# Designs tried in a protein design chat: VHH binders against Methionine synthase reductase (mtrr-1). Part 1

Scores and structures below are computed, not measured.

Target 1, 246 residues: Methionine synthase reductase (mtrr-1), of Caenorhabditis elegans (q17574r271to516)
Amino acid sequence: TKPFEVLVVSAEFVTDPFSKKIKTKRMITVDFGDHAAELQYEPGDAIYFCVPNPALEVNFILKRCGVLDIADQQCELSINPKTEKINAQIPGHVHKITTLRHMFTTCLDIRRAPGRPLIRVLAESTSDPNEKRRLLELCSAQGMKDFTDFVRTPGLSLADMLFAFPNVKPPVDRLIELLPRLIPRPYSMSSYENRKARLIYSEMEFPATDGRRHSRKGLATDWLNSLRIGDKVQVLGKEPARFRLP
Below, numbering starts at 1 at the first letter of every chain, in headers, positions and changes, except where a header shows other numbers; Kabat numbers aren't used for antibody chains.
F, E and O stand for the ipSAE by ESMFold2-Fast, ESMFold2 and OpenDDE, each averaged over both directions (binder to target, target to binder). V2 = 0.75 x the mean of E and O + 0.25 x the DockQ between their complexes.
[cut] marks letters that were taken out.
Atom coordinates printed by the task and the answers are left out, and those that the model quotes come from them; centres of patches stay.

## First folded at step 1 (VHH)

Design o10
Fold by ESMFold2-Fast, scan of step 4:
Structure o10 (fold): chain B 246 residues (1-246), chain A 125 residues (1-125)
Amino acid sequence: as target 1 above (246 residues)
Amino acid sequence: EVQLVESGGGLVQPGGSLRLSCAASGFTFSDYAMYWVRQAPGKGLEWVSEISYSGGSTKYPDSVKGRFTISRDNAKNTLYLQMNSLRPEDTAVYYCAAPSDEELWQYLFSTGDYRGQGTLVTVSS
C-alpha cells in the first residue's frame, strides 16, 4: 500500500530537570482522520514515517550536480537506449515522471554512507588529480580498510563527501542510479485513541565530542523534533515492502 | 526555514558576566525545548544548558550549574543565557540549538559553504 497523509495535532517536550545529560523525551500526536476507519492499532504497534531529507543537504547536492536551477521542473527518467549493461534499470522506488527536488527529498537515501561504486563515480567526476587519486584509493581493493575507517564506520553522507572533495561535480543521473531507496522509519505508538496516535521518543545525548566526527544517525529524531501543530506527514501503516527491480 | 541568530558575546574579564540572546524564526518556538551548546577552539561541542518548551524546567551540567541561567521569552521567540562568574575555560563560540537545527548541522561540518552561526565569548585579561 501507498503512504498516506496524517496531521500533527500536538508536539511537546518533557525535560527531566534532574538528569546530568540531555535526555529530553518528546511526545508527538498525529491524527489519522478518515484513515483511522481502515486501521486498528494497539499500543506498541509500529507506525512508519516517511522521513524527508533535509532541504539544505538536498540543495547542496543538486547545486554540485549543476541542476539546482531546474530542480522543480517536471522530468522523466529513462534508461540510455544505447547502454549494454543488462542490470541498468530505472529504480522502482523512484517515479518515472517527477522532479529532481522530489526525488532527492523523499525517494533517495542521501544520508547513508556512499558505497564504493558511488565513490568511483565521484572519482570520475572531479577535475582535481589529488581528489581523484584519493577517491580511487577508497574504491580499490587495497583501500578497503580506509573505506571502512574513513567512510563507512563514521557514516559519512554524500554531502560530507562532496564537502570534503569540492571539485567533484557528479552527473545527477548517476546519483539517481546508485543511491539506495529512502526507507520509512518505524516508531512504536505509546497510545492510540480517538483516531490519534501518540508517540513518545528520546532525544540523543549531546556530550562534549569532536564536532568533526559527529554522528548524524539521529536524523529521524531531528526531523520529528522539527514537527509542529498543523504539519502534514506521510506514513505507512505497515512495514514497507522490500525494493525489487524487474 | 529555521533561523537562529545568536548575539551578546564579547571579551570579558575572569569573574565577569555576559548575557547571550538567540532570536528564533521559521518555526513555532513555543513548541520546542531549546539548548545552548559551545565549542572551544580545537575542542568538540559541549552541552551547557537546556530549557523545556514552556520554560518550566531547566537543566545544566556540573561545569556551569550555579553560574549559568537559561531562560526564554516565548512571546518574543527569544532564548537567553545569563553567564555569571565567567572563567577562562568558558571561552568558546556559543550556539543556541533547536531540534533539527540546520545551522548547528552546518556548523558541525563548517568550512566553506557550511559556515556556522554563533557568538564568540572570550574570557581573558
Scores: ipSAE 0.000, ipTM 0.106, lowest interface PAE 16.5, mean pLDDT 73

## First folded at step 5 (VHH; from s14 with Y53W S57R)

Design c1
Fold by OpenDDE, look of step 5:
Structure c1 (fold): chain B 246 residues (1-246), chain A 126 residues (1-126)
Amino acid sequence: as target 1 above (246 residues)
Amino acid sequence: EVQLVESGGGLVQPGGSLRLSCAASGFTFSDYAMYWVRQAPGKGLEWVSEISWSGGRTKYPDSVKGRFTISRDNAKNTLYLQMNSLRPEDTAVYYCAAPSDEYLWQYLFSGEYDYRGQGTLVTVSS
């Protein structure tokens, strides 16, 4: 299904956002507009928001790749003719003609902890021998525990990794290849009336840890927090049962 | 810190029943839809069930519909999965997930998981 646009008609805190004792809750209401007639939503159904990656984080990654200056230029992706992979294909979540910014903003999950293959690429992309050594350890069979303890368990993002290893300059094409698909995020409707869906969510914060310099909110939470009345957002009507990994 | 701890898995005969539990902490459990997913050996993640934040609405794939029942106790921050009429093809590691959380979302769609929630193994065998 193709994404469609809905309108944010309310966005408010339902709890004191300044209270440290209570978790912050927000309520968002979206208007489906003309799309409502085609939609058979019921209370309890999920809205799948197309959540973009944070612009600053995208810029940071693109800058580290050395391609920030061309981030908005249209480019065409192609398969490396030297690839030895059988049935190599451009991932379905990546358009053949697009921009780097668009891909990293809307198509690629840059918040997911890098897998060992991506860490290997990072290891190969640093001029610092110590960084290289450490990264190779993390992506080695022997380093599974370290990988788990320092990367996976803490949930380090690509940006976190790049901060931790400041000399790493990954090739953007390899990132595009290895980063997972950015998946729309489902939120249950607390109500659905008059073409409007309401959802309530709580803020979730992830504290600073070893490897994560500062606390952050979840991608979807942070994005939802940024929504204001009048904003237009993209949503999908997909169900988890229909989802397939790219 | 968000944590999900699955339990209740084990070995069961075909036709048997199991009840899985998922203890949630570190977030407001009652605000989020929750999911059960499973991963069979050598296979990808499969969505098993969905329950709305209030528990008022549930969804199942055809593969488990009529056999599995998802429920939740928001007061206890616990998610449940009653599995009846189990089949060998139900053999898998079962995970609970909250898709609104970026780390928990990995359970659902990437196969990655936080070791805070390692899933629970269900083996259906004669």
Scores: ipSAE 0.125, ipTM 0.563, lowest interface PAE 2.5, mean pLDDT 85
Fold by ESMFold2, look of step 6:
Structure c1 (fold): chain B 246 residues (1-246), chain A 126 residues (1-126)
Amino acid sequence: as target 1 above (246 residues)
Amino acid sequence: EVQLVESGGGLVQPGGSLRLSCAASGFTFSDYAMYWVRQAPGKGLEWVSEISWSGGRTKYPDSVKGRFTISRDNAKNTLYLQMNSLRPEDTAVYYCAAPSDEYLWQYLFSGEYDYRGQGTLVTVSS
């Protein structure tokens, strides 16, 4: 399925944005334009937004990898022929010829808590012996409780881990290999008329924890809240109408 | 803070039926699409069904289509799964799940940012 652009034509608050007892609800309307003639949507369907990662987090990660200054240069991905992994290949969500900024902004999920294989790469990527020891503990069988309590349950991102371990400088190619695909985010339509889809969503926040320096809102929520009339956004559509049987 | 509590699992013979329930709290249940997922012993998570926030749309993979029916009662904050014509391959722990606005529903199944319950065991055996 190929993403296509739709136009934001309204963005409104539908509840009191200052009430602490009720989360803020937002309504946005997107115009499918010419794509509506090719695609059939019904109220209650999900629209899948291709939500980009925040630029500041992408820049922070690329800086730590030592590649921020070349982030916009075109590069070619290839499978290392001497890899020790049986399933090594170019990930299906990463373009073969692209830029590092594009990969980390639109293709790779940088917000999902690192799994233990990624934490081992972080351990291998620091010269600080205390950081290395701690990271190796987190990815060990003995450290499983700490991994759950420190990393999984609080929902720490890669950026949070790099902040907590300032001497870790991971190889960018290992991050591309191990970070999961950034998957389009579904939001239910509340109505669909005249090529326009309306969505109502509630905000969620991830509060500050011992492992995070401050609260953050969800990636998709922050991005949706930033949309203004006239913005173009990428979405995934449903199958063409010829594949939807009557 | 978000809590999802599944119930209604048990032992059933092939061809039998069960109805699962999921009690939701800690969020505005009626604002979100809801999901059932399952995990067979030694296997990964498998998506089983989806229902829109209003209950007006449902979706199923081919493996359960025509046998399973998802429904919801927004006044009771409760999600249901009616399972008919059960087969031995339906044996699994069944979880209800809610999406995060940070991740697609697929990432709910990884366990790292998962808003799912403790699950209820369904065993289909003679």
Scores: ipSAE 0.000, ipTM 0.139, lowest interface PAE 16.6, mean pLDDT 73

## First folded at step 10 (VHH; from c1 with P99H)

Design m4
Fold by OpenDDE, look of step 10:
Structure m4 (fold): chain B 246 residues (1-246), chain A 126 residues (1-126)
Amino acid sequence: as target 1 above (246 residues)
Amino acid sequence: EVQLVESGGGLVQPGGSLRLSCAASGFTFSDYAMYWVRQAPGKGLEWVSEISWSGGRTKYPDSVKGRFTISRDNAKNTLYLQMNSLRPEDTAVYYCAAHSDEYLWQYLFSGEYDYRGQGTLVTVSS
């Protein structure tokens, strides 16, 4: 299935946004327009929003990789002929001809906690011996607890890791290789009528922790909160087994 | 050289059991989530099991849940699949696959696995 464009027709707070006692909820209404026939709505269905990564965070990562200056240059991806991967292919979530900015904005999940292979790459990408040691500990068998406690449990993002280890300069090609695909985010429709779907969502927040210096909101939360009437967004009506983001 | 070598396949009767093994080499086995996938004749690749790098988390589709059990021994670089209560519809070539993404099962794309073996044939027939 391919994403289709819908129109934001309303966005409002359902709860008091200034309340510290009540979790903030918002309601978004989207108009499917001519795509209503494609939705094939059934009661209880969810729509999947194609949520982009934050521009500032993307820039930060690209800068740390030393490629921010070429982030918008069109490039063609190719497979390293020296790869030992079986049936090596360009990942389905990236385009062969694209830009670094586009890939990191729409194709790669930079908010998911890095896996052990990526942590190992980070360890290999620092000039600081102490950082290297700590990162190697995190991705070692002996460091399982530390990995769980420091990285997985708090849900540190790639950016969080890069902040925590300021001398790490990862190669962008390895990030592209190891970062998971950015997946559309599902939201249950509270109602669907007259080609319009109404969604209610609660804000997700991640507090500051040892590895995350500042609190942040969830990727989808931030994005949804930024939506305004008249915005056009990409959505999927069903959970696709296979898809490529535009 | 990266290698994933499956073994343990064969012919079994319905209701029977089989244990598959996958020997991994050439990469840091314990860094990767491991998967069993299968391809039945005339059908596409189907995900049948996932296990996290530590073995602490496992996932199964409904089609095999309660019958199949995935496990791993990181010290031996080996992945296992215990298959019980086998059915004719379980007939397929079974592949061992590795991926750095521990949640790939949610959005499986066969071409996204980092490594995959040559497979072992499992035939369930009377």
Scores: ipSAE 0.305, ipTM 0.687, lowest interface PAE 1.6, mean pLDDT 87
Fold by ESMFold2, look of step 12:
Structure m4 (fold): chain B 246 residues (1-246), chain A 126 residues (1-126)
Amino acid sequence: as target 1 above (246 residues)
Amino acid sequence: EVQLVESGGGLVQPGGSLRLSCAASGFTFSDYAMYWVRQAPGKGLEWVSEISWSGGRTKYPDSVKGRFTISRDNAKNTLYLQMNSLRPEDTAVYYCAAHSDEYLWQYLFSGEYDYRGQGTLVTVSS
């Protein structure tokens, strides 16, 4: 359940990326190096990528929380047994464990559509009465259809919500409490030999809609597409049910 | 301070019934999907039931389907589990739990909830 690094040794298209009739498929090959001796993978087994959040989205969120200028200061991180959530002290003094930047880059899922509890925190975090009213509507029983139609189904991220509601400044500790943990993304190996695994994946895309002005691909797909030969990436073994964040 | 307090556990004969309650405070109960999970001695957490924030959707694993009924009262911030036709294998500590994203059930198997109670013991034995 501990992450280890592997090396990207190839990345290529395996289908015509311009065909409208077939989903684009990409292939990457990673080299397990010395870790290969301790693994018993077979074709069809999954490898789990620890996919970081995009730096621009992390910086945008941290800036909106008013903590970007201290994002690299050390802070204390703990897991609350009652909630099984990460706790961090809000800055006044640095406590050594990790940083807000590291936490929002590698530990918290900022791309998953906010649930109603998080949207309520956003409503409580703006002085703009129009923003507050709309956000409270999305949390209400009467607004359940709107929540589904305009937030959940389109897959709006926290960054998309903050962009749509520019006066919202959420408390960073509430985001840490309510954002899901960023989980490794599983990909089936098409082959595994000589310390190397080949992964074939289909591109996932979210089209432009209200609240998301541009089409985008999913977090893992965008990150995988950005990988180049020589990049080092973190992966986990076969047991996601026992996973603890790296 | 967030609290989830379970009650209603106890000793019961096989075939008997119990009703568990979970009182919630310190958070907006009606924003959360609610869950019952259990831990038998020496085992990991097992998901037992799920109810949507409004109560309009419920879900159960095959091991308890037809015997257990989850319900909630959002006006009273209370979650319930009616357990009928109890079996010795139902013996466990039962926890109520909350998760902010009711469509991400995969976290139930990792034991990663937004909030979890301290549990109430249910013992089913002759």
Scores: ipSAE 0.000, ipTM 0.367, lowest interface PAE 12.2, mean pLDDT 75

## First folded at step 12 (VHH; from m4 with R57S Y107A F109Q)

Design y3
Fold by OpenDDE, fold request of step 17:
Structure y3 (fold): chain B 246 residues (1-246), chain A 126 residues (1-126)
Amino acid sequence: as target 1 above (246 residues)
Amino acid sequence: EVQLVESGGGLVQPGGSLRLSCAASGFTFSDYAMYWVRQAPGKGLEWVSEISWSGGSTKYPDSVKGRFTISRDNAKNTLYLQMNSLRPEDTAVYYCAAHSDEYLWQALQSGEYDYRGQGTLVTVSS
């Protein structure tokens, strides 16, 4: 299933956005236009938004990898015929000819907490022995509690980890290999009528922690908050696409 | 090179038992949650078992719960599936698969795994 464009036709606050006591809720209405005929939405179905990663965060990661200067150079994606990945495919929304920037913006989930494999790569990618030691601890059996408390529970992103360990310079190819797929974000429809779907969402926030110096909003929250009437956004149909980078 | 090699499949009568093994190489086995999945003829891929990286937690679908047992030996980089009380509907190619432990929920929901073996055929028939 290939993503398609829908039009934001309304965006409004349903709660007081200035209230510190009540979580902010917004209602967004999208028009499916000509695509509505192909869609068989039922009450309770969800809209799957293709949410991109923040540009600043992508730049930060690419810079740390030492590849920011070539981030916009075109490269051709191909599936490794020797790959052991079961769902090795080029995403339908990703062209065979792509860029590092594009991949990190639209294909890779940089906000999910790094798994042990990735943490190990980070450990191997630092010249600082203290960083290396700590990172190895986090991905060890002995460090299970620390991993849970420091990385998993708070939901540290790759960027958070890179901030916490400033000497880590991961190879971009390993990141591409190990980062999970950026998946569309589902939001339940509050209504679907006349080719238009409405959704109501609450803001998601992540607090400051030891591994995250400053609080931030969720990826989808920030993106949705940025939507305005007239915006065209990419959505997937009833079922999200399943893919892995080659 | 990453490799997952399944073994232990074969023909068995209903009510019989089999033990599958999966030998892993080319990656840090202990960093991954491991899975058994199966594909019956004409059907899609079905998750049949999950074990955490440490082996401390296991999960099964209702279809195999109480009959199948997943285990692992991280020192040997080996995954196991003990299958008891086999039924004809268990006939399938069985694959071992790997996924990051932090993304277990995604793996279970999406059926996406980082690595998967070539599979071993299990046939349950009278």
Scores: ipSAE 0.352, ipTM 0.727, lowest interface PAE 1.4, mean pLDDT 88
Fold by ESMFold2, fold request of step 17:
Structure y3 (fold): chain B 246 residues (1-246), chain A 126 residues (1-126)
Amino acid sequence: as target 1 above (246 residues)
Amino acid sequence: EVQLVESGGGLVQPGGSLRLSCAASGFTFSDYAMYWVRQAPGKGLEWVSEISWSGGSTKYPDSVKGRFTISRDNAKNTLYLQMNSLRPEDTAVYYCAAHSDEYLWQALQSGEYDYRGQGTLVTVSS
C-alpha cells in the first residue's frame, strides 16, 4: 500500500475544550479527492496517518549528532562494521538513498523510550564520566528498576534523554540502526461520504511530572491538533477486504 | 516492520471458550501497554481489555468482566485473550493493539493506538 495525500477541510471541537468535567473531543474532516474512486472505505474503518516527528525534536537530535548542517544532503546507507548489533543489517524500514532529515522526520520513531541497546550507545557517546556511569547503570541488570522508574514509566524519548545528558553526542549511523520504524497511526472514521472522512478523537495529555520536562500529548494527537484547513497530509491506503496473505 | 498478528478466532457455540493470541514483532513489546479491541458487524471499535507493560495491571469493561482474561508473555512477545462463557453479542473481529501511554484506557473510545493488527474473526452462534 502506497501513501497518498488528503486535504484537511475542517477541524472542530466537539465538546467544550475548557470543561474539566468531560474529555475534550475534536473532529477532523479530510477529503480523499480522486483517491476516493478506487477505495471502499466504510464508517468504522481505520485511516492510517503518516505522522511526522516534530521538526524541533528532529533538529535537536541531528544537531546533537553534529549533522544538522548536512541534514538535507543525499546519502547512501551501508552497514557500519563497528556496530554491536548481532545481525547488523540496514533496517527494512530505512531507505538506501535518502536524507537524514527525511529519515528522522518520517522513517524513524524518535518518541519511543530508548531500549537498553540505545542507552548503551549513548553511554559510549559521552566524554563526561558521570553521564557515562549513569547511562551504563541504566542499561545493566543491576539498574533494571531505575530504568523502569526513570525512563520507561515516565516515557522519556530520545530527545528527553539527550536533554538530560547534555554531553552525549551519538553517532547518527548508530541511531539509524537502533531506532524503530515510525509506523502510520490508525484512527477510526466516524463517517465517510462525498469523498470525505470524519474522524472524532479524544485529546489526552501526559502530565509534566516525573522525568518529563513538559506535559505532553501523544505524537499523533499533537499532530492532529496542529492541523489546519488546507493542510495536506499523508495517509496509507486500505487493502481490499478480500486480500489476505496466507 | 511492525507486525501484530492475531490468531485463534473461529466459530464457537454460546457458552464456549476461545483463546486468542497476538504475536508481536518490530517493536519493543515490553515497553507497551497492550489492548484487545473488537468491532461487531456494522458497529464501531469497542475496547475489550487492557494490560500494562509489565502485566501487573489488567482492566475490563463491564460487558466482559469476569469472562475474559488478558495476559502477556514478554519473553515471547505474545499477548493473549482467554474468552470464556461466550455470548452471541461477543461476535466481532478482534484486534490486538499497542499504545505507549499506559493506563489511558479512555483513549480506546477514540480508536487511537500506536499499533493495531489486522484482526481475527470470532463468531458465536448456534
Scores: ipSAE 0.000, ipTM 0.110, lowest interface PAE 18.4, mean pLDDT 73
Fold by OpenDDE, fold request of step 17:
Structure y3 (fold): chain B 246 residues (1-246), chain A 126 residues (1-126)
Amino acid sequence: as target 1 above (246 residues)
Amino acid sequence: EVQLVESGGGLVQPGGSLRLSCAASGFTFSDYAMYWVRQAPGKGLEWVSEISWSGGSTKYPDSVKGRFTISRDNAKNTLYLQMNSLRPEDTAVYYCAAHSDEYLWQALQSGEYDYRGQGTLVTVSS
């Protein structure tokens, strides 16, 4: 299924956003418009928002890869016919002609904690021997605990890793290969009536840790918080298809 | 070139046993969690076992728990599935699959894998 546009018709805090005692909750209402006729939503269904990666973070990553200057150049995606990746097809919502910026903004999950394969690539992409040693430790059997404690448990993003290891310059093609697909985020509908769906969400926050110098909010949280009345947003009416970039 | 090649499938009687193998090449095998998944005729893909990159953790769905055993040899880049007490409902094409994520539960929820072989057919019939 292809994403379609819905209109934000209300966005408000349900709880006091300044309260330190109460978890911040926000309610958003979206109007499906003419798409409502084709969509048979039921109470309890989820709306899947196409959440983009933040522009600044995308730029940061592309810069570290040394490809920021060509980030907006059009390129044609092709699938290696010998690929063993599952569902190795260009998603219907992704154009064959794309840009690096578009891919990193809408197609790749840059917030997911890097796995061992990606950590190894990072280790191989640094000129600093201390960084290399530390990264190799993290992706080694001996470093299992360190990996868990430093990377996985705190949920470090690719950007967090790149900040933590400032001399790492990963090749962009390897990132494209190893980063997972950016998946639309599901939110349960609190109500659906008159072509409008309401949802309530709680903010998600990641605290500062050894590998993350500053606290941050979740990708979807930040994006949802940025929504205003009148905004048009992309959603999927059904669970997104499984996909992995070639 | 990344390759996952399954072998060991075939015809077996109910109650019988088979051992599947998956030979991996073209990537750092030991960096990936590995899975066996299967697809029965007319059904969707179902995971049947998972093993962490180190082999220290394994999980099974209730449908195969106690009957199937997943293992790996990182030195040989090989994944194994010992299947005992086979049932007709185990008839399917079996695939080995790789996932880079250390959170196996998340991989299971998404149903996505980085790599998957071409599969080997297992037929359980009297």
Scores: ipSAE 0.366, ipTM 0.731, lowest interface PAE 1.3, mean pLDDT 88
Fold by OpenDDE, fold request of step 17:
Structure y3 (fold): chain B 246 residues (1-246), chain A 126 residues (1-126)
Amino acid sequence: as target 1 above (246 residues)
Amino acid sequence: EVQLVESGGGLVQPGGSLRLSCAASGFTFSDYAMYWVRQAPGKGLEWVSEISWSGGSTKYPDSVKGRFTISRDNAKNTLYLQMNSLRPEDTAVYYCAAHSDEYLWQALQSGEYDYRGQGTLVTVSS
């Protein structure tokens, strides 16, 4: 299904957002408007927000790939005829004509912990022998524990990895190939009445670790925290379609 | 070219056993978690088994737990499924699938695999 626009009609912090002692909790209400007539939500149903990646992080990645200067040039998406990936289709809601910036902002999950295939690409994309060695170790059988402790458990993002390994310059095409799809984020509705859905969420935080120099907020919750009354946001009325980028 | 080629399917009587194989090529097999999934006639795709990239971890749904065993040989780029105590309800096309993530929950939630074979038919009938 195609995303549709809803209106933020209420946004309030339930807890003190500046308190370090308590987790930030916020309540948001969205109005489905005319779309409500087609939606039959029940208590416990989830609203799926189309959450974009942070602009700064996208820029950082594109810069490291050496393609920031062409990030806004239009390109046409096509399915690689040699691809054996399942569901190698361009979803209807994805424009055939796009930009690198758009893809990295709205289509690719840059926050998911890189898998071994991607880490291997990173290892191959550095001129620093120490970085290469470390990255290859993370991909090796002997490095399983290190991979788990350093990458997986902390949930390092692509950006985290790139910060940790400053000489890595991955090819953008390989990133596009290996990064997972950015999917809408579900949040359970606490109530649905009069075309309006209410949700309550807690802010997620990822602390600084060995591989993450600075703490960061969760993608979705950070984005939600930025929402204001009057904002228009894209949502899906059902579970997002399952597809992989070509 | 990425290829996953399943073999070992066939007709077997209830209580019988089969061993499926999946030959992988065209990608770094050892970097991927591997899965067996199946589709019975008129039914949707069902997850059957998961094995981590190293083979150190395996998972099964309750429907096949204790009867099926997934294994892999990374040196041979081959995935296996030992199926024992087969039942008529096990009749399906069995597919080998690969995913870069080792989290079954993600695979199950997304229903997405990076690669999947053409499948091999397993028929359990008296």
Scores: ipSAE 0.319, ipTM 0.703, lowest interface PAE 1.6, mean pLDDT 88
Fold by ESMFold2, fold request of step 17:
Structure y3 (fold): chain B 246 residues (1-246), chain A 126 residues (1-126)
Amino acid sequence: as target 1 above (246 residues)
Amino acid sequence: EVQLVESGGGLVQPGGSLRLSCAASGFTFSDYAMYWVRQAPGKGLEWVSEISWSGGSTKYPDSVKGRFTISRDNAKNTLYLQMNSLRPEDTAVYYCAAHSDEYLWQALQSGEYDYRGQGTLVTVSS
C-alpha cells in the first residue's frame, strides 16, 4: 500500500544509555493523527517503518555512477510486467515519475550484500584489469569460497564493494535493475491509544571499521535512534505480503 | 530484454504427470538460483521448488516432496519441473523465478525475486 506520515511525539531512553552493563532500550511514540481512522491497528500489530538509506551512502553510490548532479531531476519509472523489474528510463506498462535520489534513498536496498549478478556488473564496469580479475574471480565457481568468506558472510554492502574497488563505475540503470526493493522494517507496537502508538526496542551498537557495514536492523536502529520529537516519519499500514517457507 | 518463458502446462487427470520448461534469456542464467512458484486462483504465491545455480542442491516443501523434481540445463538456459502424481490441489499458474544465492532468505521473506516469468496454467481435474 501507500506510505503515510506520522509524527514523533516522544523519544526516550527506557534504561540508562551510559551504562555499559545493561542492554539499552529506547521508546518512541508516534501519532497517527487522522490516519488512525483509516487504519485499524491493535496492540500486538507491527508498525512498518519506511527506513531511508543514509544520505552519505546514497550520494557516494550516485557519484560513483556519475549521476549525482542529476539525482533530483525527474525520470520515468516503469515496471516490466513479465519480470517485475523496475526500469527508470523506459516507458512501459505502468508509468511513475520519480528521481534517482528518491529511488536510492527510499526504494532500493543498498545495504544487502551483493549477489553474483551484481558483482558481475561491477566487474564489467571497471577499466582496472586487477579489479576486473578479482571481481570475476568472486563470480566464478573457483572463487565461490572467497565470495562466501569475504562478501556474503561479512554482509558487505554495495558501498563497501565500491570503496574496495575504487575504479568501478557501474551504470545506474543496472543498479536499479539488480538492487532489491527496500522493505519496510517491522517493530512491535507495545500500546496503541488515542491515535498514538508506543514502541519499545533494544539496540546493539557495532563500531564502524574499514570494509564493515551495519545489518539491515543496524540501519533501522541507527535511524530510530536519530528521531526527535516533531520529526515526521513514513509508515506502511500493514504487514507486506511475504513468501514463507513451510 | 530479460525473459523467462514458461511452457508445458495444460489439463491433466489426477495421478498424471506434466513437465514444465522455462526458457531464460537476457541474463547470465548460471549465476542464479532458480525457483518454481505457483498461485492457485484467488490465492497468494506458494514456493514449490528451488535449485542452486550449479544444480547441485535442490529443495522442496513437504507438499510436493517426492512428486516434483526441479532440474536445470545451464548450456541451454532452461529450467525444468517434472510433476508426477498430480493432485487437484496442484492446480495453479506456475511461474519460474530467478534470484541470486545471497538473497535467498531475504527474497523468500519479502516475496521478491530478481526475475519472474508470466506463468503457465496447470489444471488437474477429472
Scores: ipSAE 0.000, ipTM 0.298, lowest interface PAE 13.7, mean pLDDT 74

